# Ledger of designs, part 4: VHH binders against Thiamine-monophosphate kinase (thiL)

Target 1, 333 residues: Thiamine-monophosphate kinase (thiL), of Prochlorococcus marinus (q7vei9)
Amino acid sequence: MLKEENTQEILHDLGEQEILNRLRKYMDYGQIDDDTALIKSYKKELIINTDMLVEDVHFSEITTNPNHIGWKAVATNLSDLACSGLEEVIGITVGLSAPSSTPWSWVDGVYTGIKAALNKFGGKLLGGDCSNGKQKTLCITALGTKGPLNLHRSNARPGDYLITSGPHGLSRLGLSLLLSDPITKSINVPNLLKEHAIKAHQEPQPPIKALQTLLKCKPYAMPWNAAATDSSDGLLEAIESLCRSSNCTAVVDHKNLPKHADWPSGKQWNDWCLEGGEDFELVVSLPPNWAKAWLKAMPCTKAIGRMKEGPAKAMWSNGETIQKAMDTKFEHF

## First folded at step 4 (VHH; framework vhh_7qbe_3)

Design q8 (from j3a with T28E)
Fold by ESMFold2-Fast, scan of step 4:
Structure q8 (fold): chain B 333 residues (1-333), chain A 120 residues (1-120)
Amino acid sequence: as target 1 above (333 residues)
Amino acid sequence: QLQLVESGGGLVQAGGSLRLSCTASGFEYDMGWFRQGPGKEREFVASISGSGGSTYYADSVKGRFTISRDNAKNTLYLQMNSLKSEDTAVYYCAAVYEWSTLDESEYDYWGKGTRVTVSS
């Protein structure tokens, strides 16, 4: 027997028609709530990305509430488009699957987060559906127009500056704080760093503003070509990806690692900066004159190293190869 | 604004050692050494970050030369060991506001050079 103080509306009790009626309030005028959406004609190249977020694989209700899940689903997808030279977000489609016992408040929260992200970064909610499934899943497809900037990992060249659009490691620290990891209890984490780290984990922001500033800073005589990748799998993996695609060596300066102002000192914290993941920043290889212009125009960017002739690997400025640390660790929570 | 003054050059026998110094005042710059040998273009030798935490060397000098700095004395050093006749050159101190290790055109400030001659 159920003995609960509060009555919850669950998906089973609402039924499919009522669920769809409630989702329509999130749709933009003129859009349909079926399998297809109509978009206006574009005379530009289009870029498209699809991501799936699965409960207990890509998100956990322990660390993220429904609003955060919806925000993160949009933000991470738009981050992928930014790394491909996004000019304008056209919109997204949402496929949501959840058990029939799921509260409507959960679905409502997810869509609230989705709309909040679209309101900040641009685009329409072109279509959304909800189906019965054993595990909560979100399937987001995002569409955008491609701008004049040709961003390819293979565009990195010897002599380029290696730059990140923002600090790394915050999402990993935020995750540890939300899980009450003993490692974070042994240090005095300043309140501002704690707030920024938790927000970075729960509400990542695609680097659209960084991309727009990069484009505006291009010297007139330079080609519309640069190398970029995202750091969703960690900063070190992003750097190595640029090296592999360009057949260049990256030389990274320990003192120039892209850390938050209050970031702790030591090898463990450098490892989290390099390998923590889910920071969703741009990692960019640029010619010196364009690099200097971007660094001056946008204070959150940081030069972390240089590209040079050599084998496809990342190394410290002292000549040592940068070794992965987290791949060989065993952690229990 | 920033004035770079090199010293420590001279004549030394092959296999010998020599230490070059460069005095610099002002903000903490990334700094490097370049050299120009007889009948050659100017080439990169070594660089060091403003904090002194990061160093980079040309393959031809790696293991033989050591770059270091003393920020309290506003001085950059190049310790040259196991000198070869091919190391004969005018050595230039260079500074840049931010990191540069590869292209001489990126360095904003240059010294006048100090001559190193390695005899056989």
Scores: ipSAE 0.000, ipTM 0.103, lowest interface PAE 18.6, mean pLDDT 82

Design q9 (from j3a with F27S T28E)
Fold by ESMFold2-Fast, scan of step 4:
Structure q9 (fold): chain B 333 residues (1-333), chain A 120 residues (1-120)
Amino acid sequence: as target 1 above (333 residues)
Amino acid sequence: QLQLVESGGGLVQAGGSLRLSCTASGSEYDMGWFRQGPGKEREFVASISGSGGSTYYADSVKGRFTISRDNAKNTLYLQMNSLKSEDTAVYYCAAVYEWSTLDESEYDYWGKGTRVTVSS
């Protein structure tokens, strides 16, 4: 029925007015004339998340200044929204509790960091509360719109590529460097790695650019479904959570661990890459053609393994089960 | 689409000071300064996070140059003190939404540059 498909007239030769006249015949009668068009509007879904940051649990003034604390509070919440398919940040609310002895400069610094993160990632400060409390605590609630991508941990399938959006272990290294940990003194850490590690710990970046690139490179014929989680609790925990939710086995290649270019060699440093935590990268399970497109579109991504049928566990490509080496439990005594 | 415009370059005597400025359409970017001297490849000078909370410097400029930003004015600054003949270069402002490394290849947007000549 489309006459233009069977007749080789070029649009340049038709001219603007004739093109417009031909387009009008495909519109509903009497709806629109000239340059205005009615498009079916879609209802956007909203996503919401609440995170709490508690002094001496989630942050320390030894390792982070107030600006960094405010930044981290927003960035960590936005990381959770990114793992839910965030399209746009609408805004946040801030609940702040602190001892009455807290300097205003501390509160001002925290809000400066919050504003800086919102200026970078989007959104408005929708509300804030301040209360007297024995310990410093920030409670951030973030609201955003959901884009077309449906990200659920249960969407992993046998045959999928297992991919990270960036390197792991940097925040753990940064923490050790900031604490002058003897472990970091046993190795000569290059200045660039030191700077990246400290920044990763103090000023984490939610994986919004990674998410945007992931959806832009989706093959046309593929459903808008993928499996993803963030690596805030460590890369190994992220992989295991995908396995538990999808009831499948992850096979990880030792040679393909997502390490910074200058990352130290050895079991201890591999353990920090797997279990260090607070990297806030996407860990994604994708079908092969979408996986290859994302790897090509975003060089900081890395394929670390594959998903296969089997029990809910992570194993090395050599057939050994990946075992936890670091104690991630909080000791109260 | 993002346009970066550098200003503040010029001729300065050795030991002198200059302040470079870069205006951007928005402050949501991590930003940096790079330079290219005569017969040299482009090299990193300094960078600052979108928040202004983190700054990084090349070893050759540490203690002499200071990077800062005014997000209300959408302006990035590079304060250059104790200038040397080796600092003679075209200085470029660069921006990226978020960085993983300080390599020039990570930066998506670049200004056209401003020339700094340090007289001997």
Scores: ipSAE 0.000, ipTM 0.292, lowest interface PAE 14.2, mean pLDDT 80

Design r10 (from j3a with Y56F)
Fold by ESMFold2-Fast, scan of step 4:
Structure r10 (fold): chain B 333 residues (1-333), chain A 120 residues (1-120)
Amino acid sequence: as target 1 above (333 residues)
Amino acid sequence: QLQLVESGGGLVQAGGSLRLSCTASGFTYDMGWFRQGPGKEREFVASISGSGGSTFYADSVKGRFTISRDNAKNTLYLQMNSLKSEDTAVYYCAAVYEWSTLDESEYDYWGKGTRVTVSS
């Protein structure tokens, strides 16, 4: 008789003290030993953002492993800070809740991903907590300094260029590929596009370098004001939010949609580009001189349209209103 | 400028094991191992994403080699088991450093290589 057992270290068996001891390697020495983290005094304005990621709502172990979950949690939060004029990431705090039956390897993977993102984008792991819960959740608070750029959705003006920092739709395609969605089997998706799409979904990048280049490209005589928002809820929603806040019409060219070079042709694929979500790019309205400088300095940016005087809506260059294909009405009941 | 320094190469008997290391002067996005045998062009061996969450292997090494990284040390590893004579090559570490491109197959920085010789 052969007897084989597959066992994992789980949180219940480790206990609180051992869990905290293992987490110490991810933090600055001594910080986890206190209820509070010490932050160096800054002479600049600070910006702060809190995001919560909940299992089966914001992430799934079917499409993302623990390293991806940790990376994504940091990257999405830092994307919010970037859209607020981030200059420097100070750091983050992490609240983690998980069932006591959770393997330590899952927690270790999440923190490995968190640390990888911080090492790439900046900031320190300032502190964290781990608690028992029925559902896996991550609560991340990120802190940064505000630079000179005043980014408000209300700063768009008629005559501005509408620009994205990168392509849209990749995360939506990546999700479908990871789920083996039949719709992706109806076309031949090139290998390079598959790699880019899957990576965009699993390991998004906050547009910090795009923001830094935008600041450096500002013409001397221009004020430190621009309109920007993130595209986490989709490109079309981002454009519409700029229109609503600035009381302007956005005019978008079909031919200038910010698609990957190998993106499929057709209405459904344009819809995914406009509404797919989770691309975490900057969507920016800029005066012409600043816009032209940024487009020249950053090949990944694309002018997709112009702002004009008119009602708060997005329309095609042919005059038709851009219709939502993936329209979901929010309901409380 | 980003620098990559490989170590851990040497002479080993067939069926043996070696662990290669590559230390970067700063944090990198994706990292990979490539190799070039005598009289052959450079070929892909393995890659790992910035988070460490995704790994890819050439069919010839799948199941025998394991790629991993320690981002706190800016160090990439390649654990090579069940070595064969055809694994004899100079092994190169490569990295994607900047956000200038979306082409994940186009590596920006390369080390000078570390030589692995597998004797029969």
Scores: ipSAE 0.000, ipTM 0.391, lowest interface PAE 11.6, mean pLDDT 83

Design r3 (from j3a with S47E)
Fold by ESMFold2-Fast, scan of step 4:
Structure r3 (fold): chain B 333 residues (1-333), chain A 120 residues (1-120)
Amino acid sequence: as target 1 above (333 residues)
Amino acid sequence: QLQLVESGGGLVQAGGSLRLSCTASGFTYDMGWFRQGPGKEREFVAEISGSGGSTYYADSVKGRFTISRDNAKNTLYLQMNSLKSEDTAVYYCAAVYEWSTLDESEYDYWGKGTRVTVSS
């Protein structure tokens, strides 16, 4: 907490120069005084991603405080880099737009969250910009080095195991708990599950450790190719995207849906696991030997199904097509 | 129900070669060879994925044994070269017929076995 929190200092009263002076503590030395950041030469391929978070579209101050917003902005971008074979985070740039009536404590909180995420996952704050805007918006560009693993959705093959790096549905449950949704009161949610769900929504973890373990487990005789995608739009969408890109059928077993140990039973809760979104886990299609090694090395991973020859669709092991039951994604346009 | 039938076992001299076959009554996912020697527990030898694209071998047989499959004939093969007396065992064919998790995976179906004896 900053002292400015109690003073109600707003951006209009501080002015541009004072805002930049206060942001300097989050930057690498000298970066704020230049329009560009200098990156030293790397002998590796680089990967880059840009994400935008917009108030009342991607975040709400009812469910997340400024620190969580800043953390989430970095974590979600790094999740995208992880799904592209990230080896090391070089750093990020931050574009912030906010109304002049915005408290300084909000901006400081966001940068505190950004810095906390970078301290945990790696990377430098290379630069930032701040402008007046009608709606709060964060634009994060992240840069990293690419490791040896070639992750493409089109690399899925018949015979592969379909594996997720962690449980799904927690972020959706956390959102409903934070909104005091009556549906969460219809069941007795255990305290541990509540804590995990709320944390998953407010403080997502990019699957960097899962990716590192996946690389270390590759059998030496296998090529450095695998199929992966993120589950930001939900597990079912992730599975279907692998099917579409590889032109294969995915067969999923009901008993092996990647649920938290205390997850409720029933169709509705299975739907939240499949379609809840914002879990930011890896969904990977792997040859059996590599799959076996990864599952053994990382107990939080789970084999949920198999890929087989057939049309680009997801089906249950009983032969029924998996039907979409929820509208889980927001519209960008 | 899936049926697995092994063939090709027999008596062979040390340093010799032998080819085992296993015919399945239908398509299988992963298939493997296991063996049980006199007075020993059953041990893993080799496995192959449903497409034939991935293989895995026990350290004791790497470079000497080759696993392959012909899916048109629903047949699994084990080519055994440079045989040693310690390779003497009953060899079992095993198959994964339906979906399973690798952490909990047990081969679903097993053949009756074929005996391999390597004389010194």
Scores: ipSAE 0.000, ipTM 0.197, lowest interface PAE 15.7, mean pLDDT 83

Design r4 (from j3a with S47Q)
Fold by ESMFold2-Fast, scan of step 4:
Structure r4 (fold): chain B 333 residues (1-333), chain A 120 residues (1-120)
Amino acid sequence: as target 1 above (333 residues)
Amino acid sequence: QLQLVESGGGLVQAGGSLRLSCTASGFTYDMGWFRQGPGKEREFVAQISGSGGSTYYADSVKGRFTISRDNAKNTLYLQMNSLKSEDTAVYYCAAVYEWSTLDESEYDYWGKGTRVTVSS
């Protein structure tokens, strides 16, 4: 018997036609015959978002495999749509660029992750393109319908409760655990926290259920207006973004930081909660009656502070400005 | 309500192979395989994440069993190789809508099980 050799299929050896043929299995019915996606008429407002993920900037194969990368690409876009009042995901388009030496298994994994996320959260794979490039890059455009809730960062008002849909810092802890960072070896991380942290980093979930609960618990007399943003760039940045857009001061209660039940104690771990990033939770400013209703309806939500009149900044309840402690990545310029 | 149906169980000789399947009535986030041998408590076998990107195995099956999924068919698979008499058990598939750990109490949906008997 001849000895079996394990060889990887790479994009160069497959060629354009074979790559296209293999990608057809991920497309929804009717997309194989056309280069452009057809969008049927909707009697609702539409919302759209485009996001780019670049290798060694937004993802690394040390911590996320191709399936995770594809899932995360969809989750990131859907999180942005959720913060704009998403009702239904229509679909996405995918622009993929990769070196010709890239294994087919990498592309297949990415599309498998994309399709898994769409199957869970809704939407069709409307179209995609694949091109040769020196660095792996994903460009995702997501399209959805807008529901009745008008979410704008500028809607925050003095007197509002500042609420998050879930815990923060998990993705940052997961990253450290996956990298075998010595910092995580200095503490005893319980198995449940470890599992949740790794999963939060590798397979984040857009806050669609949080959004659905938020609109369902709105008091009858309240207008359909609230302030929201996602926490992809960290909780502190999310709070500061609401402050800048609304010209209000956020007062955060240190004792009410949105930590996992088993979260470590200390300044470093509070810093990871505030600035870790990639948690993809809703950070919302709500009038008191609506805030109280949402907190009761969804136990994973937490009131972390209040909005008040003042300059556009975040401060602690003791009056001190919240200082950034972690290095800033992905600067807006 | 989500339903899970296992298939592929049967009698197999020691050292042989068997493939189990579990079909879900809709998409699920995490899916896993658990087993219960005669007179034993139910134990974890393997888990796969919603994207298929993360897999976890019990130490007793690492290197012998492979978990996989076909999300287009809403189907979970367990490829069992180099079977031992100790692998004799009723195998259950389980599914979650959201976060899951190795703790079976976090799984929302369970199948009725499929029996695997390894002879000799």
Scores: ipSAE 0.273, ipTM 0.703, lowest interface PAE 5.3, mean pLDDT 86

Design r5 (from j3a with S47A)
Fold by ESMFold2-Fast, scan of step 4:
Structure r5 (fold): chain B 333 residues (1-333), chain A 120 residues (1-120)
Amino acid sequence: as target 1 above (333 residues)
Amino acid sequence: QLQLVESGGGLVQAGGSLRLSCTASGFTYDMGWFRQGPGKEREFVAAISGSGGSTYYADSVKGRFTISRDNAKNTLYLQMNSLKSEDTAVYYCAAVYEWSTLDESEYDYWGKGTRVTVSS
């Protein structure tokens, strides 16, 4: 074992110079001690997003290891870019703050997860800062090129299909399983569902493939406009945000909820599907011809309802308003 | 790809009953029945969700017609009771992916129709 591989080394003992030297091995274009990173010229519109992950607010060492934290930080930011019509990831910058008592192995693990996500989804590590802080925090700024699709929540129209790119509730189930919640112990969760749920919570996938397929399925005569949002705050909130931004009513059939094949039956499990959060799927409002093409091309998509003229709210097909039963917001004080 | 085949039409006396059937290869679609009477535009009759959990009816047929499906047999049914001469029409089976809003323009697959004649 080399001294530099010692998992008991803490940041205080390494000092600033050595920490920066070790972080340089992760860098592709920039220097961590420079003010700016140089990015090559692009002939396309650019999109940028900044997300901050805070210990005990957005992640916990109980449910995620450092590699998962780094992966999740990149994946959730790229999910936001995907909902804005991402074509290609250019790269990210990382602002990391941690107590001086933090093991180097934690920092190394986080950056390993960051690089793994970039290797899978694209982009370079362009630069970053490392500072002493009371609480562990990760600030990720991601930059990408914008493709031809104009995604705005206000683009939903009466007559549109409401479609999700994948099942909902998996991350909430995964969290419950990782915390050994009595609720999940009271039901026999099939092993495959258990594995998928835990992975969804720890290693979310930004809906880049769903977005690429949506673009390929656009009928020639249709404009490059659609309504989309992500479901990080829960499916019901995603639907309601489309309704508010487009000033129309969403009509959802209880039988069409986007459930995993092995998903449990019952009101509690339907509530977790609607409100669980952290699923990072696309929730899209599409005209019928485009909707039909996407549903055919991508089997994991599901039509859950339709948009119609009316007040900005989500309703069941029987005419009753869909009531919120859970609080799925991350930052609740 | 999806082919819809209607059956069960014919001549019936006013006050009588008929059951229409529609068969399809594979069944996970929201489905409906539409009709077109002599010299009239096509109009909505009834619709049923893919699971059979939700049903919808035109006001003119509520209480008289019942839509149902047997997904194991890939068959949609329309049970027509208390038939009136105004129910005389060609009846069409229609299907759309996952969800339907009752609007004719939203259905993607259509049968060729089955003729129902109600004598007064």
Scores: ipSAE 0.000, ipTM 0.113, lowest interface PAE 18.5, mean pLDDT 83

Design r6 (from j3a with S47F)
Fold by ESMFold2-Fast, scan of step 4:
Structure r6 (fold): chain B 333 residues (1-333), chain A 120 residues (1-120)
Amino acid sequence: as target 1 above (333 residues)
Amino acid sequence: QLQLVESGGGLVQAGGSLRLSCTASGFTYDMGWFRQGPGKEREFVAFISGSGGSTYYADSVKGRFTISRDNAKNTLYLQMNSLKSEDTAVYYCAAVYEWSTLDESEYDYWGKGTRVTVSS
């Protein structure tokens, strides 16, 4: 028999200097030799955001491979910048902490995903650090330029249309499919919906195209002000956040929930649409003329309701308050 | 604007291997390979997501073909093993900015194709 030994390269055996040398292929030209990156002056306002992704809190190796983790780390951070009126991604810094027993292939995969997202959405990898830790953690700081649109949660006004940039609940369905949750086996999930939901969970898209289309559709005479937030914590939380910051009531039509065309019917599935989270869509409050222009220009957008005078809460069009569901089957997920 | 250029096509014997490449002009898209054989409709072959983390294959090529990408080189690959006469086709790479289906109508950009001929 041929003597075969597969030696798995782990971080402990490589050491700090070799790890840094291997990360060079991901770094942009000239950004590797110093502990700090130099950002040349921009004649625009800058926006910055920091997100942390922690193993078994924000990602799991049973639902996402390293490439997905790296992509998602960048995409979720850029989603936050998009909700602040992002024009151009300047770049990111990456802090990676992992056990010394972690395979290099895991780190390589993560950086491959990071670089893929930057290549798609813009920006340079300005710096990266790798340290020993008992739990895998990614800390991404992203820097971008601010465009002319002033997006603030407090800009919602009575009479505005409440619009989402895309469907909600897909990431939650994808998570359940990846975990082989019995609830997904109780329904006939079409293969295309299954594939779309899994992809939405593993490789979210920051709503940069939605933001650019929104900006392009602004009526000439209208102020460069709108209310927006992302739906990372769920659609209902996004709506409630706009209500709290603007001191308005949101009225949502049950018929207009932003569901995928093949989405299952019933209260459970409406609850996942409202509370699932990690869809990373824009949730926007807009004056009627701007709203109608955006709905026409971008077919994936949907008007789900209206803002009106009243207490800071979300309610159904029938007058009932939208209540958070208590789902004991998912309390341990 | 994204431009796709395929290469690597040619004549190969049944049971042989061939690797196709597609260069994607510096932007990371979700990418796919499609093919059109003589007298047949264009059909899906393989898909790879922007991160490289997700791949999908047509049942006819599962276990024989492998899709991969090198984003640093802006290059998509299709490694074709155990080639059969029915794999004879013009192979197209295609790109979609944001994937929602595997249907060809969703793809935004297409290459001009590269011909693969499998002789018996």
Scores: ipSAE 0.406, ipTM 0.751, lowest interface PAE 2.9, mean pLDDT 86

Design r7 (from j3a with S47T)
Fold by ESMFold2-Fast, scan of step 4:
Structure r7 (fold): chain B 333 residues (1-333), chain A 120 residues (1-120)
Amino acid sequence: as target 1 above (333 residues)
Amino acid sequence: QLQLVESGGGLVQAGGSLRLSCTASGFTYDMGWFRQGPGKEREFVATISGSGGSTYYADSVKGRFTISRDNAKNTLYLQMNSLKSEDTAVYYCAAVYEWSTLDESEYDYWGKGTRVTVSS
């Protein structure tokens, strides 16, 4: 049979039954019914997370093609599961809403990106629904098994090392490069940094490998408890969240900010490293012996500071409070 | 920029006592004391963890010197008892960002030193 690519078909012209038939082709074999999904018994604790991506709020066709949108929808949800101690991805369900004027090629691209992410990180496409709506939205629910590690923001302790799984600010730089922001046009961005920044924005990697390495590095005598959060809302917010939940002070050194090797120097660029957002790295508070093991096992990790007794705040090593310089893109109201 | 300032040095007779202080301009993690005697290389004296819960001493000073800290004042102390002529040195306060070590090359911040002279 011919595999045809039809970039001019719109959802209205296909009708409901044909849309459902085309979506079924993306479903993993062994699905019981398109109205329900059967999940095999895992006999383990399960973790579940739901994320919603909304057109012109969470994604734009200017900066991300449909494949990137689908990838990002899965990757951001799996990042949340990783911060909860994910062992294995079971699968996802997808709720898609789009105007009837939407090209099928857009829907096809999104599902292609979804499948690419699942192929890389694990999990099955368990089910999906498609409805008519005024704006494009993706609602993804991800299900995974919980491993032995208890990751809670309240587990940070005085004396802990504060460690990131990777560099911060790349997604913010990538967004600005894709939008031709005057700020990035005024500087000479090295090609390697440009490529890494754009890829970080369009194809984030959930920190599953970092989490698995953290688990393997735990000393035998250590409890299965650590403090972690992701940095989707920015590194500074992640640090402050750990401080609030654990009632500890975080002390960070300017020298140890987790910057890409070619990262520009100056306050503006340090602000983007701290507050840029959408980096989807683990930010972890660990006792010294576990911290040393993880830092040695995974070169992309970086110790950025320490936790100490004190009020729930982030401060520089000189004792000054770390001030927010950027407007919050999202308020949870 | 973090600054360390030592005080409390001076002239003391053998068998006497001195207390050295080191005040930091901000929070410090693990801290240590190093010393350099006349015609000698710099050597490790003592270290203390950020919480004050762990201490380690050079064999030459064990039982005679006590390291302590007051984190509310950002101040490190070295109580030196039963001083000997070989304790004569410039004493340096040092702070590490991440880890306490015996290797001076691992320390990120250093004071200018305070001189201790023990008459024999």
Scores: ipSAE 0.000, ipTM 0.138, lowest interface PAE 19.3, mean pLDDT 83

